VHH binders against Ubiquitin fusion degradation protein 3 homolog (ufd-3). Designs and how they scored, part 30

Target 1, 271 residues: Ubiquitin fusion degradation protein 3 homolog (ufd-3), of Caenorhabditis elegans (g5ees6r586to856)
Amino acid sequence: PLVPVPDFYIIGLAGKGEKAIAKLKELNEKQDAFQLNPDQINGLEELFVLPTSSNYSSEVTQSAFEMSLQWPVEHLTPVLDFLRIALTHHSLNSYFCDRERGQELVGRLIAILVSDPADVALKVLVCRCIANAFSHPVGRNLFASTELSTLAPLVVRQVLNEKTVLQMSAATALANWSLALLQQSEQCEQLGPKEDLLRAILNGIESVDSFGYLGEDAIIRLLQALVTVMWGDASVIRLAKNRNIAQIAARLKDAVSNDSGKNIARDIVEM
Below, E stands for the ipSAE of ESMFold2; O stands for the ipSAE of OpenDDE; V2 stands for 0.75 times the mean of E and O plus 0.25 times the DockQ between their complexes.

## First folded at step 16 (VHH; framework vhh_7sr4_2)

Design j2 (from m1 with D104E K105G; at its last look DockQ between E and O 0.58; V2 from the best seeds 0.69)
Fold by OpenDDE, look of step 16:
Structure j2 (fold): chain B 271 residues (1-271), chain A 120 residues (1-120)
Amino acid sequence: as target 1 above (271 residues)
Amino acid sequence: EVKLVESGGGLVQPGGSLRLSCAASGFTVVDYRMGWYRQTPGKQRDLVADIYSGGSTEYGDSVKGRFTISRDNTKNTVYLQMNSLKPEDTAVYYCAVGEEVLYEGTFDYWGQGTQVTVSS
């Protein structure tokens, strides 16, 4: 069988982002220390006009994100919505995901995920940012780093949220994460990151008695993440088996009506 | 560019069935909230059914048990299976896309609609 995740998932635009733009402008008016100027706003708006396949890059746009990401957490919704699109552009992906800036970004995403009270919208956007970061090599490298081991459990927690949109976004992030690690391991024999991601996933879901409250699409993506991270790695497969992956897969299978999902679950058991 | 194209409408007798299709382009339907609305002349659009990212669904009270919304991710298409149709179901049916939890949670884009007529 083929790896169920043949390519990275990208959460693209479903329109021109009129609501996002309007919300950004509204919230910008409330900012004191980090208010964006008209050029910066225009730079951000261009992200919703340009195809995601375009290699858009602008110093003005970069500065806009650097400034707006410092807004209060409750004002970050439009900022993160723009950011998820920005990360699909090669140049912007490289800029935000590279080295120190990448670490800073991860830190900010973590801070949002652990924030209380939890805003579902913000968490969805964080997961979408993570997912879209994998659209390019620099983002892949960032999230393949062992330094990000604390982020994986947080993303896994979001898969189990009651909101299906959050489940799907988080599961998509995990699927992309798994694929990135798989591709890297094919280039260099490092099993550590795969094991760490698998452990994070299993630690989060092993105690769940029933997955019936999860959307089917989210379950399928989660199964894809599991099978992909295990793919072709005897040590990872062994680890999974020792953690009762067969029973977990069975529970996931029971919550899915789609044959595709059932087949993936079966494949996991047969690995 | 985002595009929604409805099809499958037509004339049907009471008790009959129709299947509407909404072919989407420019985005992936699984990542967003998709919905069916219907409207009669001079009246407001009413929600018939919606499907959220992840797979959860909701239905208007008047169509519960008779209509089913579904999605084929491979075809990037949303469907509305309408069974046990009634004359009251006569309307123009519209497909829409939007966010569930972002902003106001309203739909952002609409198709051109397809006419459904239930008559003996």
Scores: ipSAE 0.850, ipTM 0.925, lowest interface PAE 0.6, mean pLDDT 93
Fold by ESMFold2, look of step 16:
Structure j2 (fold): chain B 271 residues (1-271), chain A 120 residues (1-120)
Amino acid sequence: as target 1 above (271 residues)
Amino acid sequence: EVKLVESGGGLVQPGGSLRLSCAASGFTVVDYRMGWYRQTPGKQRDLVADIYSGGSTEYGDSVKGRFTISRDNTKNTVYLQMNSLKPEDTAVYYCAVGEEVLYEGTFDYWGQGTQVTVSS
């Protein structure tokens, strides 16, 4: 079934990585501080040759990220591309998403989105990093209950971008976020987080008259996020209804031809 | 591990039809640019069709109106419907995946290809 989100989505294409590696090396040569040495570059290259399901980690690779994440924002594209892969590995996820490093990472991702860079690739990669952070428990714990008032609204804003790949990456992050909060609430009673995510989404999209410019698949993923965060929770459902979810879902449904998307929109109205 | 497995190629008469499939694993097709390219011996790979996130498509001039690219996200599969086939369409057809906006929108991975032969 498509709802609630059945498993965390992973944006984990590793491929050959030739262009990412070439760009990393090019930008590395431009660094005054935080320049990577050859061993650090080799450590990052290994990420593209390993299966995304592996538990890869090394101190050299950890240090490479610690250095290269300090690069100027306009040089971060290949670094974030390696990072979104790294977050799919259990050991690297646990390392970078722990309490201390995780707060620094979240702060960096927030800063990038706030800066609203002209290079849309940076925003795509930030959303992919967030989405992939949910693939393991430490990343879920970091993102699910942290910065809902700041980071979540910034991600929602990306759903409304003109570039469909950014719409999709942002919607995927929100779907994973919704699932993490759903699972968290099933394990322990936690007041407010699902409502906070729902409010962030609705605040970002409620004034949109027509979603016709959005890619159909991004709309479906956004609908999945909405139904997942509401799933089985009368308080969250009541909040959504008070915020006019029926009309929002109808506008989303009007922009979708696919039966799966129409069914999800109807499920939201009928909840 | 990223895999692209093409199928549906074969021998067909001029004017006939084939449907190629590209089953993807290791990533979700909806997140990326997917494409079909073809190659004859001694020539560069030619664009046949691309499909982007959001569903927009692009076609090579020689196949416009005859070929249709589509995807089924629930099956994680991309299709190429080829109608009105001509001997000039004879080639190995490759499925590819790549980025839309990263690194100038490059294709990063290619399948092994499937042979399409249109008899004369």
Scores: ipSAE 0.604, ipTM 0.807, lowest interface PAE 1.5, mean pLDDT 88
ESMFold2 (binder alone), look of step 16: mean pLDDT 81; pTM 0.811

Design j3 (from m2 with G60A; at its last look DockQ between E and O 0.87; V2 from the best seeds 0.76)
Fold by OpenDDE, look of step 16:
Structure j3 (fold): chain B 271 residues (1-271), chain A 120 residues (1-120)
Amino acid sequence: as target 1 above (271 residues)
Amino acid sequence: EVKLVESGGGLVQPGGSLRLSCAASGFTVVDYRMGWYRQTPGKQRDLVADIYSGGSTEYADSVKGRFTISRDNTKNTVYLQMNSLKPEDTAVYYCATGEEVLYDKTFDYWGQGTQVTVSS
């Protein structure tokens, strides 16, 4: 069963990253103010060759991200691709998601999501970074903060994009977000963050007449996010019901053929 | 490490059916584009079917209506159901994966292939 989210999703290919590395180097040559040196480039390349279990971290790699994240938005594709990997490493997750640095990171991600026009690739990578940030406690804590209320609506907006890869990435981020909040609430009863996430999701999808243009996998992941954030919380469930969650769930259910998705939708209604 | 392993190939009579499997490891198949290619000796590999992250699918005209690409996320496996097989479908079938929207958007990883032979 897929109810609730059983574990945090991690998005990534365990490959050599040849294309990402090549693109990084190509774009680095175009940089004037924030060009990476050979050591910094090497530090980033190591992220593709080391398993996540190695808990890789170095000052050189940290500085590489600090420099490259200042590149023009149109050059950030390889940087964000590296970043999504970095965030799966415990030490790097802690570094980038902690306190002021975490807030700065969120600010940069928001800036990319609101950019016009933003490349679909960049938005996908932003969502993947958010999703992968939840792989460790510091990232979970960062995105559980109420000060991130601006980001949730932006992620929800990406779920509704016409590109299924973006839908899936964004829905995955929301699912991880929901799971993190659920786990935190089990440790300390705080209703605010779960309600805020639920509101953000509902505000984004409640006006959608038909979800037929969404990929089924994205819908299922979205349903997982919804059921997970509601799980075992009478207050959140009540809020959802007052916002016509049953009707919304029915529309989502109609857009999926998969029994697992249908079951989650039914569970939401029966909560 | 990313690994793709095809299975399910074999000999079948015209009009018969086969189901190919591609077991993936080192990544989650739902997050990436998966594809089936086929190749005959001396010819180029041709795209047969692909499935995108989120579940959308595409088919070559030659197999449309006969072949179905699907995915089992719980098994991290992609399938190619081949019905109404024809002698022209005889080839080595390859599974592939890659990014949908990043970089050159081509497939980056390939399986070893499985032989499909359609003959009376």
Scores: ipSAE 0.847, ipTM 0.926, lowest interface PAE 0.6, mean pLDDT 93
Fold by ESMFold2, look of step 16:
Structure j3 (fold): chain B 271 residues (1-271), chain A 120 residues (1-120)
Amino acid sequence: as target 1 above (271 residues)
Amino acid sequence: EVKLVESGGGLVQPGGSLRLSCAASGFTVVDYRMGWYRQTPGKQRDLVADIYSGGSTEYADSVKGRFTISRDNTKNTVYLQMNSLKPEDTAVYYCATGEEVLYDKTFDYWGQGTQVTVSS
């Protein structure tokens, strides 16, 4: 079944990297203070050829990200493309999502989304990085413990973009986030993060009159996020009902032809 | 490695129907632009239909209302339902995938093609 989200989604194409590598090399030649050396570029190239089952990590590759993440925002597309893959490797996830470096990473992702770049690719890749960070426990802990009042609304806003690839990337990040919070609440005492994520989602979408412009797969992923964050939790369900979740679910259901999406929307109403 | 395998082509009478399948491996079809193209000998490949990440679709004018692209994410497969077939639809049909907002937006991977022939 699709709900609760059955496992963390990973957004990644295996065996594809030639365009990203070429663009990275092109932009590297334009850098002054943070230019990568050949060993650092080779370290990044390895990420596209290694299977996700390999637990790749190297200090050279770590340093490549530490330098290239300081490039101007308009040059970050290939860097974020490598980073979304790096976060699927347990050791690199643990490195970049630890308490100190993780806060710096979150701050960088927030800054990109706040700048509202014209290049939709940057927003897509930020959402893909967030989604893939949930593939390992350190990344889950980082984003589950992050102050939701800033980052979560920025991600929710991307679901409402006209580009369905951004809708899908953002909704996938929210679905993974919902699963991480569900799992966290089952394993230890918590202070209400599921309610905070639900509020961020509802605040962002409650005023939308019709979801017909959204891609059907993005709607299904958003419905998965809603059901997952509410799953088996009377206080979260009560919050959702007080925020008129039944009407929101009906508007989402109207935009979906697929049985899976209609069933998930119905599940929300019946919870 | 990325692999696309088309099937479902064949010989059909004018007015008939066929359903083409494109089984994908090495990536998830929901995350990428998937398309059907067709080619007759000596001509360039022409777009037939696209389905984008997130589910929006686009069709060539010549097939609107007759063809439907769809995706089964659980089977990692893309379909082209072709109804009301005409002799002009005779071609080799190719499945393709690529990025839609990153870098060069051309299709990066293509299947081997499946022949569709519409003839009396």
Scores: ipSAE 0.589, ipTM 0.806, lowest interface PAE 1.4, mean pLDDT 89
ESMFold2 (binder alone), look of step 16: mean pLDDT 80; pTM 0.808

Design j4 (from m1 with V29F; at its last look DockQ between E and O 0.76; V2 from the best seeds 0.72)
Fold by ESMFold2, look of step 16:
Structure j4 (fold): chain B 271 residues (1-271), chain A 120 residues (1-120)
Amino acid sequence: as target 1 above (271 residues)
Amino acid sequence: EVKLVESGGGLVQPGGSLRLSCAASGFTFVDYRMGWYRQTPGKQRDLVADIYSGGSTEYGDSVKGRFTISRDNTKNTVYLQMNSLKPEDTAVYYCAVGEEVLYDKTFDYWGQGTQVTVSS
């Protein structure tokens, strides 16, 4: 079944990183500070060919990200494309999502979304990085603590964007976030975080009159996030009902034609 | 691992029809542009049809009105319905996947292809 979200989604094409590498090299030549050396570029190239099970990490690759994440925002597209892959590797996920570096990473992702870059690719890749960070426990723990910050509301705003690929990347990040919080609550009786994510989602979408402009699959993914964060939790379900979840679910249901979406919307109403 | 497997090719008479299928796996299918290209020996690959993640489509001039691309996101499958086939449609047909917003809009992965032969 689609709900609760059955496993963490990983977004992006693996292998054949030729376009990303070529763009990285082009933009690297434009850097004054934080220019990468050839060994650092080669370390990044390895990420496209290694399987996620390899548990890859290297100090040169770590340093490549530490340098290139400081590039101007308009040059970050290839850097973020490498980063979404790096976050699928257990050791690199643990490195970047640990306490201090994790706070810096979240702050960088917030800054990119707040800057509202003209290049939609940057926003897509931020959402893909967030989604893929959930593939390992340290990333899950990092993002489970950020539902009270500005990041979750900024991701929700991306679901409402006109570009289907951004809608989908953002909704997938929210679905992974919901699953991480559901799993966390099953292992530890922590109160509050699921309610906070639900509030962030509802605050962002409750005033939308019609979801007909959204891609159907993005709507289904958003429905997955809502059901998953509410799953088996009377407190979260009560909050949703007090926020008129039935009307919101009906508007989402009106925008989907397939049985999967309609069934998930019905599940929300009947919870 | 990205995997694209075409099927449905074969020999058909002029005026006939075929439906090609492409089963996709190893990526989040719904996020990506899918397409069909074709190639005859000694020629470059030629656009047949593209379908975007949002459902919009584009067609090559020589096939518009005769061919229809579609996708089923629940089955991770893209289709090409080919009607009113002509000998000029004889080619290997390749399924492809690509990014919509990163770098450029050229395709990133290609299947092994399926032969379509239109002759008497």
Scores: ipSAE 0.570, ipTM 0.805, lowest interface PAE 1.4, mean pLDDT 88
Fold by OpenDDE, look of step 16:
Structure j4 (fold): chain B 271 residues (1-271), chain A 120 residues (1-120)
Amino acid sequence: as target 1 above (271 residues)
Amino acid sequence: EVKLVESGGGLVQPGGSLRLSCAASGFTFVDYRMGWYRQTPGKQRDLVADIYSGGSTEYGDSVKGRFTISRDNTKNTVYLQMNSLKPEDTAVYYCAVGEEVLYDKTFDYWGQGTQVTVSS
């Protein structure tokens, strides 16, 4: 069967990352603790110039992230931008998303999402990191865990932010999340994670009267997330229907002009 | 690799119209701000128009009311509709891409440019 999310989305700008590198170096000079050495900085810089197919991995680069992720939250912008790229590399994805390290990473991402004042840039980057973590199996497994029940609602909350770039990043993360759960359920019948993600999404959006302030592409990605998590699962579909998914889908449909988006909304209602 | 390819430039008479296109690749198009700049020999490059991911637009003062920037995310393309063209609009027009909320507000990558000449 054809699912609206055909493949995992990867968010990024291919390039040398000159601005990110410059900002990293600038902020590194301000660090009293956990200051990076030249080798660590070089290790991070390589991430912008190496293709993901190179499967880049380095202990120096790993240590650079472990140190820099401990920086004050307001200094994490370049770090997270590098991390976004790192998570698309298989080896680095495995390193950061595996078991205890993965849980630690999730904890840090959560801390950023709940931090005040809300820095839109940081939240965008968190969502991009989450989205890109799904590029490999270890990242997929990490976010399929029931221990992430706190993170899903936080990501859903970002979809509803006034900034379109944040809406899109968060919706993309949810779409990838849904696809990962769908693929896993096809391999092993586990109902819990899909239901939890669906509940998180519905809890966040069910009270929204109008989605007109959302970017159209963000709405489409959100619809993709919904239809994908429900796909082929009678239990999840039943849950959605009991939570008035038809009315919610109708409101989303009204906010899009694109036929693709409208079709997804109709499909949700007809499931 | 980020690639921006402009097209649609050419020679037009005063009062005429042109539509520029910029085909983008090498990045997730929907997440970024797109823009048009123009430059004449010996002068600085000036912002003509930009468009955010959400569709919000900004225009240079000299082109307001005459030019319209738009984007098609399904085609990874940004457009510049230029109406009521004047000789002073003659320049090389460049397409650009940049982050919307990260770092500074400058653009990160540029196309090769397309020549627009307005002359009788």
Scores: ipSAE 0.830, ipTM 0.919, lowest interface PAE 0.7, mean pLDDT 93
ESMFold2 (binder alone), look of step 16: mean pLDDT 80; pTM 0.800

Design j5 (from m1 with L102F; at its last look DockQ between E and O 0.87; V2 from the best seeds 0.76)
Fold by ESMFold2, look of step 16:
Structure j5 (fold): chain B 271 residues (1-271), chain A 120 residues (1-120)
Amino acid sequence: as target 1 above (271 residues)
Amino acid sequence: EVKLVESGGGLVQPGGSLRLSCAASGFTVVDYRMGWYRQTPGKQRDLVADIYSGGSTEYGDSVKGRFTISRDNTKNTVYLQMNSLKPEDTAVYYCAVGEEVFYDKTFDYWGQGTQVTVSS
């Protein structure tokens, strides 16, 4: 079954990153204060050739990100492409998503989305970074518990973009977010985060008349996020019903033709 | 590590059908642009079909209405259903993956190809 989300999704095209490294080198020549040296560039290049199961860690690679994340936003595409891969490695995830550095990282991602860049690639890569951050526990804790009132609505808005690759990347981030919050709620640490994510999603989509322009796979991911955040939680389910989730699920179901999507929409109605 | 493995090529008579498969590993096909290209010796690789993240598709003019690209996300596999085959469809068919909004439009990874021969 697709619900609840069975495991965290990773958005990674592993292997050689020749285009990303070529673009990084090109943009590096344009930097003044934050220009990378050859060792730093080599450290980033290694990320594309290592398997995601490796526990890669490097102070040189850490420093490369610390410098290159300060580049102008219009130059961040290759940097974010390396970062979404770095977040799949346990040690680098733990490093960047720790309490202090994680807040700075989240703030940077928020700033990019708030700036609403014309370059859709930046938005796609922000969503991919968020999605991949959930692949390890430190990243899950960071993104699941931080900036739910600010970052989550910004990600939901990306689901409604006309570009299907952005729809998919954003919806996948929301699905991972929902799973992280579901797992977090198994510990009686805090109440409210699942309701906050559900509110962010519903606020963003409740006024949409028809989802026919969304890619079918993005709709399925969004449905997975909704079911997962509601899973086994009477208060979250009650909130969803009070927000007319049955009609929203029906509009989503109308936009999907395959049985998997229709079955998930039915599960929402029957909860 | 990205791998693309084509299969399903072979010899078929004109008017026949073949189904090509591209099994992918190292990434999920739903997140990326996937494509089929074909090449005859001495010629450029020509677009046969693309499928984009979200499911939209494009076809080369010579194959519209005869070929269908699809994917099975549970098997992480892309298919090319080839109907009403003609001798001019004879080529090596390559599966490819790339980003659709990053850097440039060229594909990042290619399979080794599978031969399709349409001959009586």
Scores: ipSAE 0.595, ipTM 0.805, lowest interface PAE 1.7, mean pLDDT 88
Fold by OpenDDE, look of step 16:
Structure j5 (fold): chain B 271 residues (1-271), chain A 120 residues (1-120)
Amino acid sequence: as target 1 above (271 residues)
Amino acid sequence: EVKLVESGGGLVQPGGSLRLSCAASGFTVVDYRMGWYRQTPGKQRDLVADIYSGGSTEYGDSVKGRFTISRDNTKNTVYLQMNSLKPEDTAVYYCAVGEEVFYDKTFDYWGQGTQVTVSS
């Protein structure tokens, strides 16, 4: 049988980013500290016009992100939108997701997710950044770390938000996360990360009585995340069963009309 | 590059049906708000239907109960099933894509449009 997540999802529009660029420039003018210079702005703009295959990398662009990520949280919308694109480039992915810088990035993403009240737009973009970080090995490795145990529950929480775009973005992040962990476990036997992700998901959704308010596509991605993290792992499957995964899957199935989603739910139960 | 290509338009009699297709490239349709608009010469574009990320839908009042917007993720295509067509439905129909929750929340990209003519 095939794993329902066949490849990593990438979230983005290829082409022009006129709105993002305009918003970035507008907000840049409001900055007292960490204002970007023209070169830094240009470096960021290039991200919308260059294909990911170009493997774009620039010290100027790197510095632009380092500075702009320090902006007030309410000004981070365009910054995060650029960042999600940046993370799809191999070199920039490696730069931002590597070791200490990666941990710093995760810290910043967490801070946004826990902010109250947090703008739905920012949370969507955070989830998109997380999803796109999995496009390359360094990003995958970052999110495989046990130090990210706080982030997974926060992402799961976003899946349950009333906004469907946030549901979808968060579920996509979880799906990519699951796939990354699955691939890593096939290379080396590591039980901890998959179990931790599964626990985070189950802890977040097990108390939900009805998933009817979730978008169908978000539910399908969530199901994909679940089946993928469980795939071929007797220990993880056992853990899931002990946590009543069959009943949870049934509730998810009831909220889906699409046969693909129903099939995934059935597969989970039959594992 | 983002591209939207509409198809399926044509001439149909009142009471007939058409299915419009919008083939998307350069992005995944499920991640964004997709919409159908229609326009007649000399008039503004009107929203016919939209579908949000996750699958929620909205319809213009004049088409509720007759039109259905849907999406095939495997084909990265959005559809507009139009039933019980009326002469008033005659227009050029446009497909569009945009963000849902940030910037100005308007559609960012548009197709070239497809002509729908309802006439006896």
Scores: ipSAE 0.855, ipTM 0.929, lowest interface PAE 0.6, mean pLDDT 93
ESMFold2 (binder alone), look of step 16: mean pLDDT 81; pTM 0.812

